# Designs tried in a protein design chat: VHH binders against Probable sulfurtransferase. Part 32

Target 1, 337 residues: Probable sulfurtransferase, of Methanocaldococcus jannaschii (q57909)
Amino acid sequence: MVEINLRELKKYANPFFLTIRKDKILVNNKRMARLSRTKMDKIEEEFGIPVIYSKTYEYVSTKVGRFINKHKIIAPRDIVIVGLSGGKDSLLLLHLLEVYRRKYGIKLIAVTVDVNIGGIRPWKEDTEGVKLIKHHCEMLNVPHIILKNDLDVVELSEILTKHSKGMEFSPCFSCSVIKRHLLGKLAKEIAENENIPYEKVKLAYGHNLDDNSDTILANIFKGERLKFMRPLTRFKYNEVDYQSFKIPLEECIIIRPMLPILERDIIKALEECGIEYYKDKDMCPYSRDRGDSVRRRCHEILEKLEEEIPNIREMVVSSALKTVEYYSKNPYGEDNL
Key: E = the ipSAE of ESMFold2; O = the ipSAE of OpenDDE; V2 = 0.75 times the mean of E and O plus 0.25 times the DockQ between their complexes.

## First folded at step 13 (VHH; framework vhh_gefurulimab)

Design q8 (from p2 with Y31S L53S I100S; at its last look DockQ between E and O 0.79; V2 from the best seeds 0.00; counts 0 for: pae E 7.8 > 2)
Fold by OpenDDE, look of step 13:
Formats: sequence, C-alpha cells, structure tokens
Structure q8 (fold): chain B 337 residues (1-337), chain A 121 residues (1-121)
Amino acid sequence: as target 1 above (337 residues)
Amino acid sequence: EVQLVESGGGLVKPGGSLRLSCAASGITLDSYTAAWFRQAPGKEREFVSAITSTDKTYYADSVKGRFTISRDNAKNSLYLQMNSLRAEDTAVYYCAAGPSYRESWTEYQYWGQGTLVTVSS
C-alpha cells in the first residue's frame, strides 16, 4: 500500500477535513472537504482506496473539533502522545487527531502500555489485539511504541488498600497510575530531547461523556465532592506510595478531546467507518462491567435514564459545571429564594 | 508494507567521505524519528545518529563532527554524510524509524536491510 500523495489529493479535496489512512480515507466534514460524489469517485479511482463517508463520524468529528477549538486544548506544533489501548475510545481518538497533523502541524505518537493485571497481559506484543493496534498505526502513519511494566496492578492496589484507612483501591486505580507514570515519563523525555517546554507535549486520553457522567454520579452516590474531568488538566509532580517503593508521576498535561462524545456514537462511528477495534475490556477482569460496583451501577442507571431523557448525561455534566461556576462567584450561597 | 532501503555503502580509504541514503516507503519519515545504526563484525548494533520529527539531530560521540544526518521530506529519504572516515567506522549501516529519539536499537519500529561500509587503506 502506497502512501497517499497530499499534493495530488488537494486537487480533489481539502485534506484538513479528511482522515487519511493508507487503506481508506474518512470524511471528517464533507462540506468543508469540498467533496461531491463525483470527487469521491475520482479520488477512489486515482488512489485505489475507498473514501468512506459516515454521518456519525462527521458528527463526532465536528463536535470534537469545536470542543478542541473552544477549550484550546491543542496548539500548533504540539507533540501529542495518544494513550492507545486499542479500544474503541482510544482508537477513535487517534483517528480524529490525525487531521490536526495537517491543521496545526502537530506530531502524533501512539503509546500502548503493557500492563500486568494479575498475571494477565492484554497488551502483550504477540497478541492479536496488539497486532491490530500496530496495523492501525501503520495505516495512519503514526509512530507506535509499547511500554511494558511488570508490576502487578492487583498487588499494587492491595498494598494501597491495606495501608489506607477505610479506602478501597481497585486494580483500575493502580493501572491508571502505571499508565500515567510511563506516559508522563515519556513526555518529559521527549520535551527534554526536543528542548521544548513540557506544556508542548500533551497526553491525550480517550475519556468520553459516559466516563465523565459516570464519574460525577459516582461521587454523588458516595457523598463526595463532585469530581469531573476537564478538557485540559495540568498535573503537578506527585508520587504514589506503595510502602516499599514509590512511583513517580511527572508533571504533565492531559487533554481529553472526546469528553462531549457519547460512547454509543463512538461505537457507531467506528462501525460505520469499518474500523475494527480491540475489545480490551473483555480481557480485563476489572473492567467497568466487572470491577467497581458503584461505577457500574451508575453507568447502568444513566443508561436506563437515557431511554427517557436522551441528553441526561450532558445534563449531569452541565449541572456539575454550572454548580462550580456558581459557587466560585457566590461562595456564601446567597439566593433570591 | 513498510520498507527502508539503504544505499551508498562501499569501500573507501581512511580520511575519505561517503554518503548513505535511505529510501522509505509505506511510511512518511517526517512523522518519525529516523536514525542510523551500525554493526561491526562481532559487535553489537550501536547508535550512530538520529533526526527527530522536529529536525532535532543527535550523534554518537564517536562520529560527532564527522557525520551529518539529514532528511529530505519530498523524497521521503534519510541521509548520512560521513566525512573523515576511519577504519573503526567499518560496519553495516542500518536505517531505522521510530516514535522518538532512542539510543537503543530495540526501541525503533522499522529497519532497513543495511549497507556495508568498509574503510580500508
């Protein structure tokens, strides 16, 4: 498969609104790409690959684009490291960010973390899942690296739980710590090697609207301060104490471009585009469907509510944001009623 | 299929110059860190030079000031200008592409078949 010549492609369409793979072209925005059926056919004829239009992919792409612009989470010439698990979220994220290579001149790097989950290695290099991940990265012309860690996240979480006063730590927490540790370290190394500010190297996570709304509801159920994910978060240096050793977490910037996107739309977009994704959650015994009971319950509740109130997840997030805004301006909680 | 094809190797006298080329297909090199490695007989593969996606360059101490790495994006090619060659520069030279600058060869994603450079009087 030959790489598509962008100069030639520009004769037919605006590449700023196309996701370009070696094996197919996805349309991010048909109008802005200046595409017609005739032009699509010409592209297919000339390059020998299909041009795929998906209404859902266009919708998601547009929404993500607006979100990125509104919150200024990507800047020109940024280096963006995508945490790529191969699952639906991270894979779609990688595709959606591809256009910014042209739009903003960013550099993309995909990173898969091979995590040890109680002896299970869902991202072991010789697995079919990882092969699939590698294939997508190759098709997208995105550099890919696998970072390995041998620490068992189940054991790590047990250590944390044992030494905590009444708090239970799930293996998912330790998994997140390991990922953050390795990705943050890599980001720092890249920043140093490139002699650029660390703010120019961003970690991109595939968190979506479901994840955010689930998190908010879970905190409510626990009677805790509302916690929700932000489009861009600056993390300070920190350490996680596992008693016999500490895991350093380097300062970093995490961006979440898909925060406004429903999981169902993510799935539909990938399916309509014919993008096969790795069902990594099926391989993890502590996935949302199997692990944290509160989070699972929250997810189920919101799923049911969505049947009656289609935008319930957006409302949950909106409520949280408005609450924070209100009390930031009104610390005493003064009300007219 | 991704391919990196090295060329330009050959026999040269000490103090001479040689330019290696690496033609890439299946990937666009400007999206990658591209690097040169070399392996002498009976020795491990060692880092020679790299150029990142932002055109930052790195050199092994042994070749610093003598070798120059460059990239031509239009030709999707990597080059290594080797000047003031020494007998100890004799090796098979490999072109590589990866996600970031690394001195370890195990961390690069794609490799060429190599081209032999022999420096002898």
Scores: ipSAE 0.672, ipTM 0.868, lowest interface PAE 0.9, mean pLDDT 92
Fold by ESMFold2, look of step 13:
Parts: sequence; structure tokens; C-alpha cells
Structure q8 (fold): chain B 337 residues (1-337), chain A 121 residues (1-121)
Amino acid sequence: as target 1 above (337 residues)
Amino acid sequence: EVQLVESGGGLVKPGGSLRLSCAASGITLDSYTAAWFRQAPGKEREFVSAITSTDKTYYADSVKGRFTISRDNAKNSLYLQMNSLRAEDTAVYYCAAGPSYRESWTEYQYWGQGTLVTVSS
């Protein structure tokens, strides 16, 4: 493979709008990259790798870029940790953020958490999923860490459920706790080693529009207060109590740059760009398909409604956010209807 | 395939100098923390020096003021300038790359095969 010289690439295109891999170049915004068919051909000839233009990847990349700017999700010289499971969301997120190395001078670190799920370790280093993750990180020139956890998240959630009258905790909850703990600890260590503020080290999650709209609708159907995912969340130090011990959750910044993106557009973008991702979620016995029944049903409801109302998921999220914002500004009955 | 290839080792008299080089392929070093470790016979690998992706440098106390780490991004290469060499510096020197600065060798992702430095009369 030809090593891509950025100075030579700049002769043809603005690399602020290209995702650069050793084996291909993806076009994030054709107009802003100043590309033409002729220039794409010249890049392919000079560097010996294809330049892939996908309308869907461009749409997704542009929408995420606007979202990052609107919510100030990423600042210049940030260090961004991307949690990789090898699934569609996290791999697309990694590709979308790669361009920010040039655009904002960020540093990327990819992290996979090798979780113990009832004795099963889907992200053990020698699995096909982790081999795929390592391949993508090598192509993108992104350092990759595996963080190993020995605590069985099935047993952990049983502890919580047994000692929480009327509440059931899925293994997915304890899986998220372990991931937050390990990623937060890594983020704090990096900030200390680099002697930078903790807010300059951000944990990036691949949550999408389907996830957010499903969550909102599920809380409505449960009669609970609306919970929704934020583009950027500042977490203070906390702990989860497992009776005989506590798992600390360090203060951290979590970002979710893909919140405005539909799951189907994520899949289409990856396929059009020839980006392989881990499709064998049945190897995790606690996958989304086997989890929270209310959320699963909400997903099905919204999927059906999308057939008639293509932007229904956006409308669900938009209405919830606008309503919360309105009442936070006018909590005592001011009404301008 | 990722490869780190060290060179520049050899036999040097006490008080002398050597410059070690590490050529990288399959990764771009400026995205990684690059480090030098060394291992004397019968001992564990020990940290010598590191340079992070943000160009912050670190040195073991035993080499501060005598050794200088540097990186040439255009050549994708890491260097260690070793001055005022002592018999205690005799070891196999390893080039390593990882996601962030660590003194523990077990936290580094890529390794070279090593180059022998012998400080002896």
C-alpha cells in the first residue's frame, strides 16, 4: 500500500473533508473537498487506492458535522476516545471522527472493552470481531487498546436485582457500568499524563436517532419522566453499589455525535463505502433483540410509523427537547400559545 | 503489518555516545506514544524514554540529562541520542509504540526486535 502524503493530497483536495484510510479515501463533502471526477481519478492514479464517493456517507458526514458545530461537541486539540464493539454505529463513528484529526487537530484513541458476560467474552482479543476492529484501526492509523474486565456482568446485575425491591437490572446495565468505569479511568489517566483539563478528553459513543427516539417513547409508555440522550453530557463522579463493593464512575465528558442519524443511513453509508462491520450480535446473549421489552416494542412502533411519516423519529426527539427547553425557561405557567 | 526496526546499537567505551534509530512502517508514529525500553540480562524491561503524540517527553531518572528522545514525522522514525554512556546502560534497547504514555512495558502495543548496546572497554 502507498503511504498517503498529506502535502501531495492537498494538490487535489481539501483533506478537511476526506476520511483517509490506507486502502481507500472516503469523501465527506465533495464540494467542500473541492473534488471533481477528474481530481478523484488523479488521486486514485497517484496513490493507488480508490476514492469512494457515497451520497449517503456525505449526507451523514455533513449532518454530523453540523451537529458537532451546533452543540460544540468537539473543540480543537481534544483527545477523543471511541468505544468500539465492532458494530455498525461505533465503526461509522470512528470513520466520521477521523477527519477531525485534520479539521480540529484532535487525537483519536480506539478502545474495546473485553467484557465477561456469564463466562462468555465476545470481545476477547482473538475473536473475529476484535480482528476486524484491529484491521479498521490499522487502516485508519488509530491506536487501539483492549481493556479487560473479569467481573461477570450477569452476576453483577443479579446482585442489583436481588437487593432492589421491584426493580430488574439487565446484564446490559452492568455492562454499561463496567464500560463507563474503565473508559472513565483511562480518560482521567490520559488527562493527568498530558497535564490537560479533564474536559479535553472526551468519550465518544455511537448512539443514533433510533436509540434516542426509542428511549423517549419508551419513557412515555412507562409513565416516567422523559429521558433523552444529549449531544454532550458532563458526568460528575459517582459510584454504583454492588453491596460488597462499589464501582467508581470517574467524572467525564461523554459525546454522542451521531444522535441525529437514522440507523438505516448508518448501515447504507457503511455498505456504500465497503466498510465491514461485526454483524454477529447473536453471540452476545443479551443483545438489544433480547432486552427491554418496552423499548423493543417502541422500536417496532416507530419503524412502522416511518413507513407513513419518514421523519417521525426526528419529530419525537425535537418535540421532547423543545418542550423541556420551554418549561425550563418558563417553569411557572407563562404561556405564549 | 506493523513493523518497528531498531538500528544504531553496538560497542561503545564508557563516556561515549550512540544514536539509536527506530523506523516504523504500518503505522504513523505521530498518532502514537513512542518509547524506548531496555533490558539487561536477567532483568525485566525497564522504561528509558517516551515522546507522546503531543510531543511531550519523559525520561527515566537514570538517563535524564544524558539521553534525548526525538521523532521525525517525515521519516516516520524515532531516535534516542545517548551521551555519557555508562556500563550500567548495557542492554538490549527496544522501540515501542502505544496509545499513551506508560512506564510499564505491558501497556505498549507494538515492539521492535531490539538492538544491543554494550558499554565496555
Scores: ipSAE 0.032, ipTM 0.611, lowest interface PAE 7.8, mean pLDDT 87
ESMFold2 (binder alone), look of step 13: mean pLDDT 90; pTM 0.911

## First folded at step 14 (VHH; framework vhh_gefurulimab)

Design r1 (from q7 with T98V; at its last look DockQ between E and O 0.56; V2 from the best seeds 0.00; counts 0 for: pae E 7.8 > 2)
Fold by ESMFold2, look of step 14:
Structure r1 (fold): chain B 337 residues (1-337), chain A 121 residues (1-121)
Amino acid sequence: as target 1 above (337 residues)
Amino acid sequence: EVQLVESGGGLVKPGGSLRLSCAASGITLDYYTAAWFRQAPGKEREFVSAITLTDKTYYADSVKGRFTISRDNAKNSLYLQMNSLRAEDTAVYYCAAVPIYRESWTEYQYWGQGTLVTVSS
């Protein structure tokens, strides 16, 4: 049992560059934390827990930090809600944001949505996945809330599919609707109860570079409008019509601090830091790896291309962004190289 | 299981001071709006003070300037410092917590059992 005294820790290191858990300390930036091997040894001796230095965790932490600063993703005293599924992305995101409790004075809240998927509830409180989530939240001293909804997302998507002209809706779509409904409602209630601007309560998603590049390529292969994920997005109020009722989606601010990070670096950072996680295929019957989709095939294509062209995913995103920006400024054919 | 346990009540002379404590278990208080209420014999329960998630404080007009609410996150406890006590402050004082998320306001509100404060000569 280890209680980290920040005053004593500051004698050895700058805690603005350390992720602090009850069972270990992760180094976000060794130089900026003012750490040496000698200081790490002294911390381990005094506090009785390991100090883990992973080059990959440092790389990811630094890149995310620069991304947050560049796009003004997080401001001082923000309230940040992190959706946790027990998967790699959300768990790493939680760890990367923990330092901002000290750096920017943010309040960090972890939330799991207990969704009904054809009678199966992968995120019910007594599951091994949720027990793992609660363990990580306890180690990081971050409160964890479970939001439950009983509406069956399989049935909901069947309703949408039956009443749309030729469009098919997977259970994953209605799952995302339920999650956004509950998280948006929570964010709105917090802002109102605290009498603070809605902009100060942000929903943090663990979307990564693979997700963004997969989305872009999938839309190209479908012949659809280019769609991509942004670092910070304001979503306006909306509703999803399920015929006999509507599900409101409250206005909310969504942030995606890990957008520039490759999936393989997320996995590597977690493994090097000894952070356990659950794979999507082990929890949800309709996970990306189990579903039939153009997006799944795009993921596989880009994964293979990365072997030959290491920055292919970055180039896909960059090309899409540059193209949209260029033609937004020159809609009538002014071509300037 | 959520429990709120008040302590610190007692008999005090007018003009005196008391400090009430509320220890919480089963929730992390600093992520709730925590509040004090009181109920005098023959009267309705009334709001006394609250402290929010972002540490904003609120006071009933009758206690403003005399009472101070505070919270200690490390001890998961809520406090009410009561100064310049008056006879009309005599009541059972209740600790309460209001959850961050409410499907129904009354369904998720937590209450303590109360602690008696008596202000008499």
Scores: ipSAE 0.012, ipTM 0.478, lowest interface PAE 7.8, mean pLDDT 85
Fold by OpenDDE, look of step 14:
Structure r1 (fold): chain B 337 residues (1-337), chain A 121 residues (1-121)
Amino acid sequence: as target 1 above (337 residues)
Amino acid sequence: EVQLVESGGGLVKPGGSLRLSCAASGITLDYYTAAWFRQAPGKEREFVSAITLTDKTYYADSVKGRFTISRDNAKNSLYLQMNSLRAEDTAVYYCAAVPIYRESWTEYQYWGQGTLVTVSS
């Protein structure tokens, strides 16, 4: 499959609003792309690939674009490393960020972390999951890197649990640590190699609105401080203590462009665009069964409430943000009631 | 399959100019550190120039100020503009690419077959 010539494509549409694959073009914004049915047909004829228009993809794209702009989470010439698991979130994220290669001249890199989960290696090279990931990367013309770690995240979490005073650590926690470790290390390495500030190399995570609202509610239920994810977070150097050894976490910038997007819309967008993805249950044995039981319950509660209150998740996030803002300005608080 | 194909080599007089091209396939070259190497007869292969992920350029001292490395992302190609050529520049020139992952930087992963540049009166 031949790479689409952008110069030629520009004759028909604005590529800043198209996600360009070797096998298809996705419309991020039909109006801004200056597309008509006639033009779409011409593109298909000339390039021999379909132009896919999805209302949901356009919606998500627009919302993410606004979000990125509002929070300035991507800057020109940034190097953006996408943690690509093959799941719906990471794959959509990768697609949505592709346009910024043209818009902002970013370098987009897809990285899959091969994590050892109780001896299972879902992201081992040559697995069906990884093949799918590679395929998408190839179609998007995005470089794909696989980083491997042999440490068993199940064992790691057991260590943490054993040495914690009453806290249970899920394998998912250690998985996140391993991912952060490897991705952070790579980011640092790239920054050093290129002699650029570490802030120019950003890690992009596919966390979505559901994730954020679940987290907020879960923390409330646990009696913990209210935690929520931010569009852009600067992480300082840290270490995770596993008793006999420590895992270093390098300083890094994590961005979450899809924080305002509902999981249902992510799924719908991918399906409408014909983008194949793996379900979490298919990739990780711990994704739904052994995760934080409280978080799971929170997800279910919010899912149920969404039937009655369509924007419940947005409201949860809004409440958290407003709360933090209020108390930051009013540490002692004033209340008339 | 990844391929790097060099072209543009030939015979040139001292003081002349040549432009070498390297067409890449199977990889997106702009995501690699791309480089030119050369090997003269009876000599070891030596570094000539490189361009990195962020388009930073490096040159061997012997070619600095005379050679210019560049990349065309649209064409997925690497170039070496060689000016003020000298007899000592006579060599087979190779295009190479290495992934951005540093652990692999010890050796360039991809190599072309080379193109011969002969500088002679």
Scores: ipSAE 0.557, ipTM 0.806, lowest interface PAE 1.0, mean pLDDT 91
ESMFold2 (binder alone), look of step 14: mean pLDDT 88; pTM 0.889

Design r2 (from q7 with T98I; at its last look DockQ between E and O 0.69; V2 from the best seeds 0.00; counts 0 for: pae E 4.8 > 2, grease 26.8 > 24.2, SAP .725 > .668)
Fold by OpenDDE, look of step 14:
Structure r2 (fold): chain B 337 residues (1-337), chain A 121 residues (1-121)
Amino acid sequence: as target 1 above (337 residues)
Amino acid sequence: EVQLVESGGGLVKPGGSLRLSCAASGITLDYYTAAWFRQAPGKEREFVSAITLTDKTYYADSVKGRFTISRDNAKNSLYLQMNSLRAEDTAVYYCAAIPIYRESWTEYQYWGQGTLVTVSS
C-alpha cells in the first residue's frame, strides 16, 4: 500500500481533519474537511481506499481537539511519544493525534513497553498483540518502538508492599513505574540528542474520563486528598525505591488528550471505524482484576449511576476541579452554609 | 521491506559539484536520523553528514562548508549537495537511517548499497 499523496488529497478535502491511514481515511470532521458524499467517493476511487465516517469518531475528535486547544497541551513541532499498549485508549489516542502531524507539524512516535508481568510478556515482539500494534503503526505511518524491561512488576510490587507501612502495591503500580521510567528516559534522550528543551518532548497517555472520575472517587473513599489527572503535567525527577535498587524517573511532560472522553465512546468510535484493538483483559492478567480494589469498586458504582445520571462522571471531575479552583482563590473563604 | 537507494554518484573534476540522492522506502525517513557516510578505498567508513529528527544538521570537519545535507519529506528522500569537491572526497557514499533511540536499536539501522563518487582530474 502506497502512502497517500497529500497534495492530491488536498484537491478533495482538508487533510487537517482527516486521519490518514494507508488502508483507510477516517473523517475527524466532515464539515471542516469540506467533504461531501461525492468527494468521498472520488477519494475512494482515486486512492483505492475507503473513507470512513463515524459520527462517534467525529464527536470524539472534535471534543479532543477542543480540549487540546483549550489547554494548549500540544504545540507546534512538539515531539509526541504515545504510550501504545494496543488497548482501546492508546490506539484511539494514536489515531486522534495523527492529524496534528499536519496541523502542528509534530513528530508522532508510538512506543510500546514490553513489561514483565510475573514472567508473562504480553508485549513481546512476536505476540499477536504487538503484531497488531505494528500493523496500526504501519498503516498510520508512525514509527513504532518497543522498549523492553525484564524486571518483574509483580516482584517489584511485592517489595514495595513488604516495606510499606500498611500499603499494598499492585503490579499495576510497578507497571506504571516501569513505563514512566522507560518512556521518560526515551524522551530525555530525544531531547538531548536534538538539543531541545525537555518540554518539547511530550508523553501522551490514553487516560480517559472514566479513569479520571474513578481516581477522584477512589481518593475520596480512601480519605485521601483529591487526586485527578491533568491535561498536562510536568513531572520532576524522582526515584522509586525498591530497597536494593532505585528506578529513576526522569523529568518529563505527560499529556492526556482524552481526559474528557468516556470509555464507551472510545470503544464505539473504534468499532465504527473498524479499528481492531485488544481488550485489556486479553493483554494484562492484572487488568482490572487485581488493581486497586477501591478503584474498581468506584468504577462499578459510577457505571451503575450512569444509568440514572448520564453525566455523572463529568460531574465528579467538575466537582474536583471547582473545588481546587475555589480553595486556591479562597484558602480561608467563608462558608455561608 | 526497508530500502535505501543512493544515486547521483559519478566522475567529477576537482572543484566540481555533485548532488547525491537517497530514496527511502518502507520507512519514513524524517523519523530517523538520516546520514551520509563514505568509505574510501582502503579506509574505514567515516561520517560525512547527518540530519536529525528535528532537522538539525551535522557535518564532518572535512566537508563542512562544502557539503549540504537536506531532506524532502514528501519524497521520503535524503540529499547531499557536494560542492568544491576534492580528490580526497573520492569514496563510496552510503545513505543511512538511524533510529532515534540509540541504546536499543543499533540493529535497526538501515543502509543503502552506496554510490561511487570519484573526483579526479
Scores: ipSAE 0.414, ipTM 0.753, lowest interface PAE 1.4, mean pLDDT 90
Fold by ESMFold2, look of step 14:
Structure r2 (fold): chain B 337 residues (1-337), chain A 121 residues (1-121)
Amino acid sequence: as target 1 above (337 residues)
Amino acid sequence: EVQLVESGGGLVKPGGSLRLSCAASGITLDYYTAAWFRQAPGKEREFVSAITLTDKTYYADSVKGRFTISRDNAKNSLYLQMNSLRAEDTAVYYCAAIPIYRESWTEYQYWGQGTLVTVSS
């Protein structure tokens, strides 16, 4: 398989706007890459791999790029850890961040957490899902690390449920605790070993616009605090108490570069670029417990509203952000109609 | 299959120079702490130099100012430029790739087979 010589590629195009794989090149922005059909043909001839132009991939890449710049999500020479489950969001995120190795000199590391779920290990190294992950990481020339955890997340959540005075914790909660613990520990170790500030090592999540808007609307309908996902969040050190022991959650910076992107555009971009991803088809026995019934209903409501108001999900998120900012500045506020 | 292959060793007079190379395959060396170690006959293997994930360099006191470590990511290769060589530098030199996360069960410490450097009149 051909390894792309960047010096030769630069003769035809600006690689800051190309996602480079060993088996294909994806166009992030045709104009900024200085590409023409003639130049694409020359690249294909010289390197022996296709150059794929997808309007959807270009749209998503450009929107994510603007979002990163607006919110200062990634800084030059950051180390970025991407958690990969083999699903659509994280795989697209990995592809979108690959260009930042050249644009900002970042180090990009892919990580899969091999979680014990009642004795079942959906992300064990020899599974088809992990084989797919390793294939994409090999094509992108991104190192892939598997972090193994033996603690049974079903048992862990039972401990929390017993001691919560009526709150029920699904195995998915403790799964997220384990993932955050291991990824945060990795980020801390890297920062210490490299003697760099902790803020230079960031955990990247593939949360999208559907995720955020669904969450906001669901909290409104439940009468809960208005919670939403932010483009960049610093989490302080915390611990989760499992009674006989505690699981530390190291301080970390979590980034969410795909927050402005609709799920359907993620799927369309991957398909138009020929990027295979693993659907969550009962890989995890608890995948069917993902959302509460309110959140699932909110997803359906927003789907129907999109037919009438195409930007409704963006408006839901925008309203939440504007409201928090307004009341943070004006806690006693004067009423404006 | 991961391989680290050293080259460039040989016989050199005191005060001379030598450049060691290490070609990596099966891993992306850029994502490891890449290091040189050496072992003189009858002695323990000792650290010589390292270059980290962020390209920070480290040197043993005995070689500081005389040796220079570098890495060529395009060639997936590690180098050691050795100047002002002394008889005490005589050893088998080993290339190593050291994991950035010591508890990863999928990451191993990798070693080359070594290249002999002899500094003699």
Scores: ipSAE 0.268, ipTM 0.681, lowest interface PAE 4.8, mean pLDDT 86
ESMFold2 (binder alone), look of step 14: mean pLDDT 83; pTM 0.835

Design r3 (from q7 with E103K; at its last look DockQ between E and O 0.96; V2 from the best seeds 0.87)
Fold by OpenDDE, look of step 14:
Structure r3 (fold): chain B 337 residues (1-337), chain A 121 residues (1-121)
Amino acid sequence: as target 1 above (337 residues)
Amino acid sequence: EVQLVESGGGLVKPGGSLRLSCAASGITLDYYTAAWFRQAPGKEREFVSAITLTDKTYYADSVKGRFTISRDNAKNSLYLQMNSLRAEDTAVYYCAATPIYRKSWTEYQYWGQGTLVTVSS
C-alpha cells in the first residue's frame, strides 16, 4: 500500500480535514475539506482507496476539534502519546488526532500497555487484539510502542484493599496506575530525549462524556467530593503505595479530547467508517461487569434517563462544572432561597 | 511493507568523504527517530547517529564532529555525511527507525539491509 502523497491530495481536498489512512480516507469535515462527490470520486480513482463520509464521524470530529481549540489542549509541535487499548474510545481518538499532524505539526505516537490482569494478557504481542492495534497504526502511519508490565493488577488491588480501611480497590484502579506509570515514564523519557519541557509531551486518554458523567454521579452517590475529568490536567509526581513497594507516577500532562462525546456516537462513528475495534468486554475480564458497582449502576441510570432526557449526561457535567466555578468564586455562597 | 534502503557505500581513502542515503517506504521517517548503525567484521553493531522526532541529533563519540545526520522529509530519506573517514570507520552501515530515540540497536523496529563502507589506503 502506497502512502498517499499529500501534495497530490491537496489538488482535490484540504488534508487538514481528512483522516488519512493507507486503506481509506475519512472525511472530518466535508465542507472544510472542500469535497464534492466528484472530487471524492477523483480521489478514489487517483489513489485507489475509498473516501468515506460519515455524518457521525464528521459530527464527532467537529465537536472534538472545537473542544480542542476552546481549551487549547493541543499546541503546535506537541508530542502526543495516545494510550491505545484497541477499544472504541482509544481508536477513535487516534483517528481524530491524526489530522493534527498536519494542522499543528504534532508528533503522534500510539502506545499500548500490556497489562497483566490476573494472569491474562490481552495486549500481549501476537494476540488478536494487538494485531488489530498494529494494523490500525500501520494504516494510519502512526508509530506504535508496546509497554510491558508483569505486575498483576488483580494482586495489586488486593493489596490496596487489604490495607485500606473499608475501601475496595478494583483491578481497574491498579490498571490505571500501571498505565499512568508506564506512560508517564515514557513521556518523561521522550521529553528528555528531545530536550523539551515535559508539558510538550502530552498523554491523550480516550475518556468520553459517559465516563465523565458516570464518575460525577458515582462520586455523589458515594458521598465524595465531586470529581470530574478536565480537558487538560497537569499531574504532579506521586507514588502509589503497595506496602512492599511503591509505583512512581511521573509528572505529566493528560489531555482528554473526547470528553464531550457520547459513547454511542463514538461507536456509531467507528461503525460508519468501517473501523474495527474490540469491545471492552472482549479485551478485559473486568470491563464494566466487575467494576465499581456504583459506577455501573450510575451508568445504567443515566442510560435510562437519556431516553427521556437526551442531554442528561451533558447536564450532569455542566452542573458539576458550574458548582465548582460558583464556590470557587463564592466560598461561603449566597442564596436567596 | 516498511522498507529502508541504504546506498552510497563504497571504497574510500583515509581522510576521504562519503554520503550515505537511506530511502524509506511504508513509513514516514519524520514520524520516527531515524538512526545509523554500523557493524564491523567480528564486532557488535554500534550506534553511529540519530535524528529524533524533533530533529535533535545524537552522535557517537567516535564520529562526533566528522559525521552529520540529516533528514529530507520531502524525499522521505535519511542521510549520513561522513567526513575525515578513518580505517576504523570500515563497516556495514545500517539505516534504522524507531518511535523513540534509543541508543541500543535492539530497540529499533525497522532496519535496512546495510551498505558497506570500506576505508583503506
Scores: ipSAE 0.895, ipTM 0.955, lowest interface PAE 0.5, mean pLDDT 93
Fold by ESMFold2, look of step 14:
Structure r3 (fold): chain B 337 residues (1-337), chain A 121 residues (1-121)
Amino acid sequence: as target 1 above (337 residues)
Amino acid sequence: EVQLVESGGGLVKPGGSLRLSCAASGITLDYYTAAWFRQAPGKEREFVSAITLTDKTYYADSVKGRFTISRDNAKNSLYLQMNSLRAEDTAVYYCAATPIYRKSWTEYQYWGQGTLVTVSS
């Protein structure tokens, strides 16, 4: 493969609006990239790779870009860590962030956590899933790290369940704890070794609109305080007690640039751009059920409602956010209803 | 395929200077931590110097003040300027790259084949 020369590429298009891979170029915004069909043809001839225009990829890229700007999710020269499982969300997120290396001078690092799940290691090096991850990282020219953990998350969750007052903990909970532990530890180490503020190292998650709307509805149905995923979250230091030892969770910054994006648009963008991804249920025996029974039921309810009301998930999130804003600014304000 | 190719080694008298070069292909060095390691006959491979993601530099105590690491993004190349050379600096020097700063050679993902530096009268 021939390395893409940005100076030569700039003769044809604005690379701030192109996702650059070794095997193809994706168009984030055709107008802002100043592309025409003839310029796309010239790029293909000079670099020997296709230029792919997907209306869905453009829509998603533009919406994420506005979301990042509105919430100040990414700052110049940030170091951004992306957790990769080979699934659709994280792979699209990696592609959408690639342009920020040019726009904001960020450094982008991909990380896969090799987790022990009852003796099964779906993300062990040389699995088909990890080979796919490495391929995408190679094509995007993104450094990739595999972090290994030997602690069996099935056993860990059994320990928590045994020593909790009737609380049940799935292996997915301890998997989340292990991933947070390793990623947080890595982020702290990077900040220290680069001698930069801890805030400049951010963990990027591929949570989407479906995830957020499911969470909101589930809290409503449980009668819980309204909780939702934020574009940027500062997590404080914490520990999880496994009786004979504790797992530290370092303070970290988590960002969620894809929160406004529907899962169906993620899938469509990947398919239109020819970006292969791995379905998580085939990688992990526990990924088939990603929530408690209430959250799973809420997902099904919203999925059915989408057939009648296509923007229902956006409306759920919008209502929650507007309500928080209203009461924060007008604790005793006017009643408009 | 990722390749790191070292050059600039040779025979030099004590107190002399050499400049090592490492040309990279298949990766962009600016996206990685890049480093020099060395291995003397009968010894383990040891850390010499690194330049990190944000261009911070690290040096082994034995080379501080005498060696300078740098990289040239336009040429996708890493350099090691070696001044005030001593007999103890005699070794095969390796160019290496990894995503984040590491001191241990076992944590580097990409390696060159090495270039020999001999410091002798």
Scores: ipSAE 0.797, ipTM 0.914, lowest interface PAE 0.8, mean pLDDT 89
ESMFold2 (binder alone), look of step 14: mean pLDDT 89; pTM 0.899

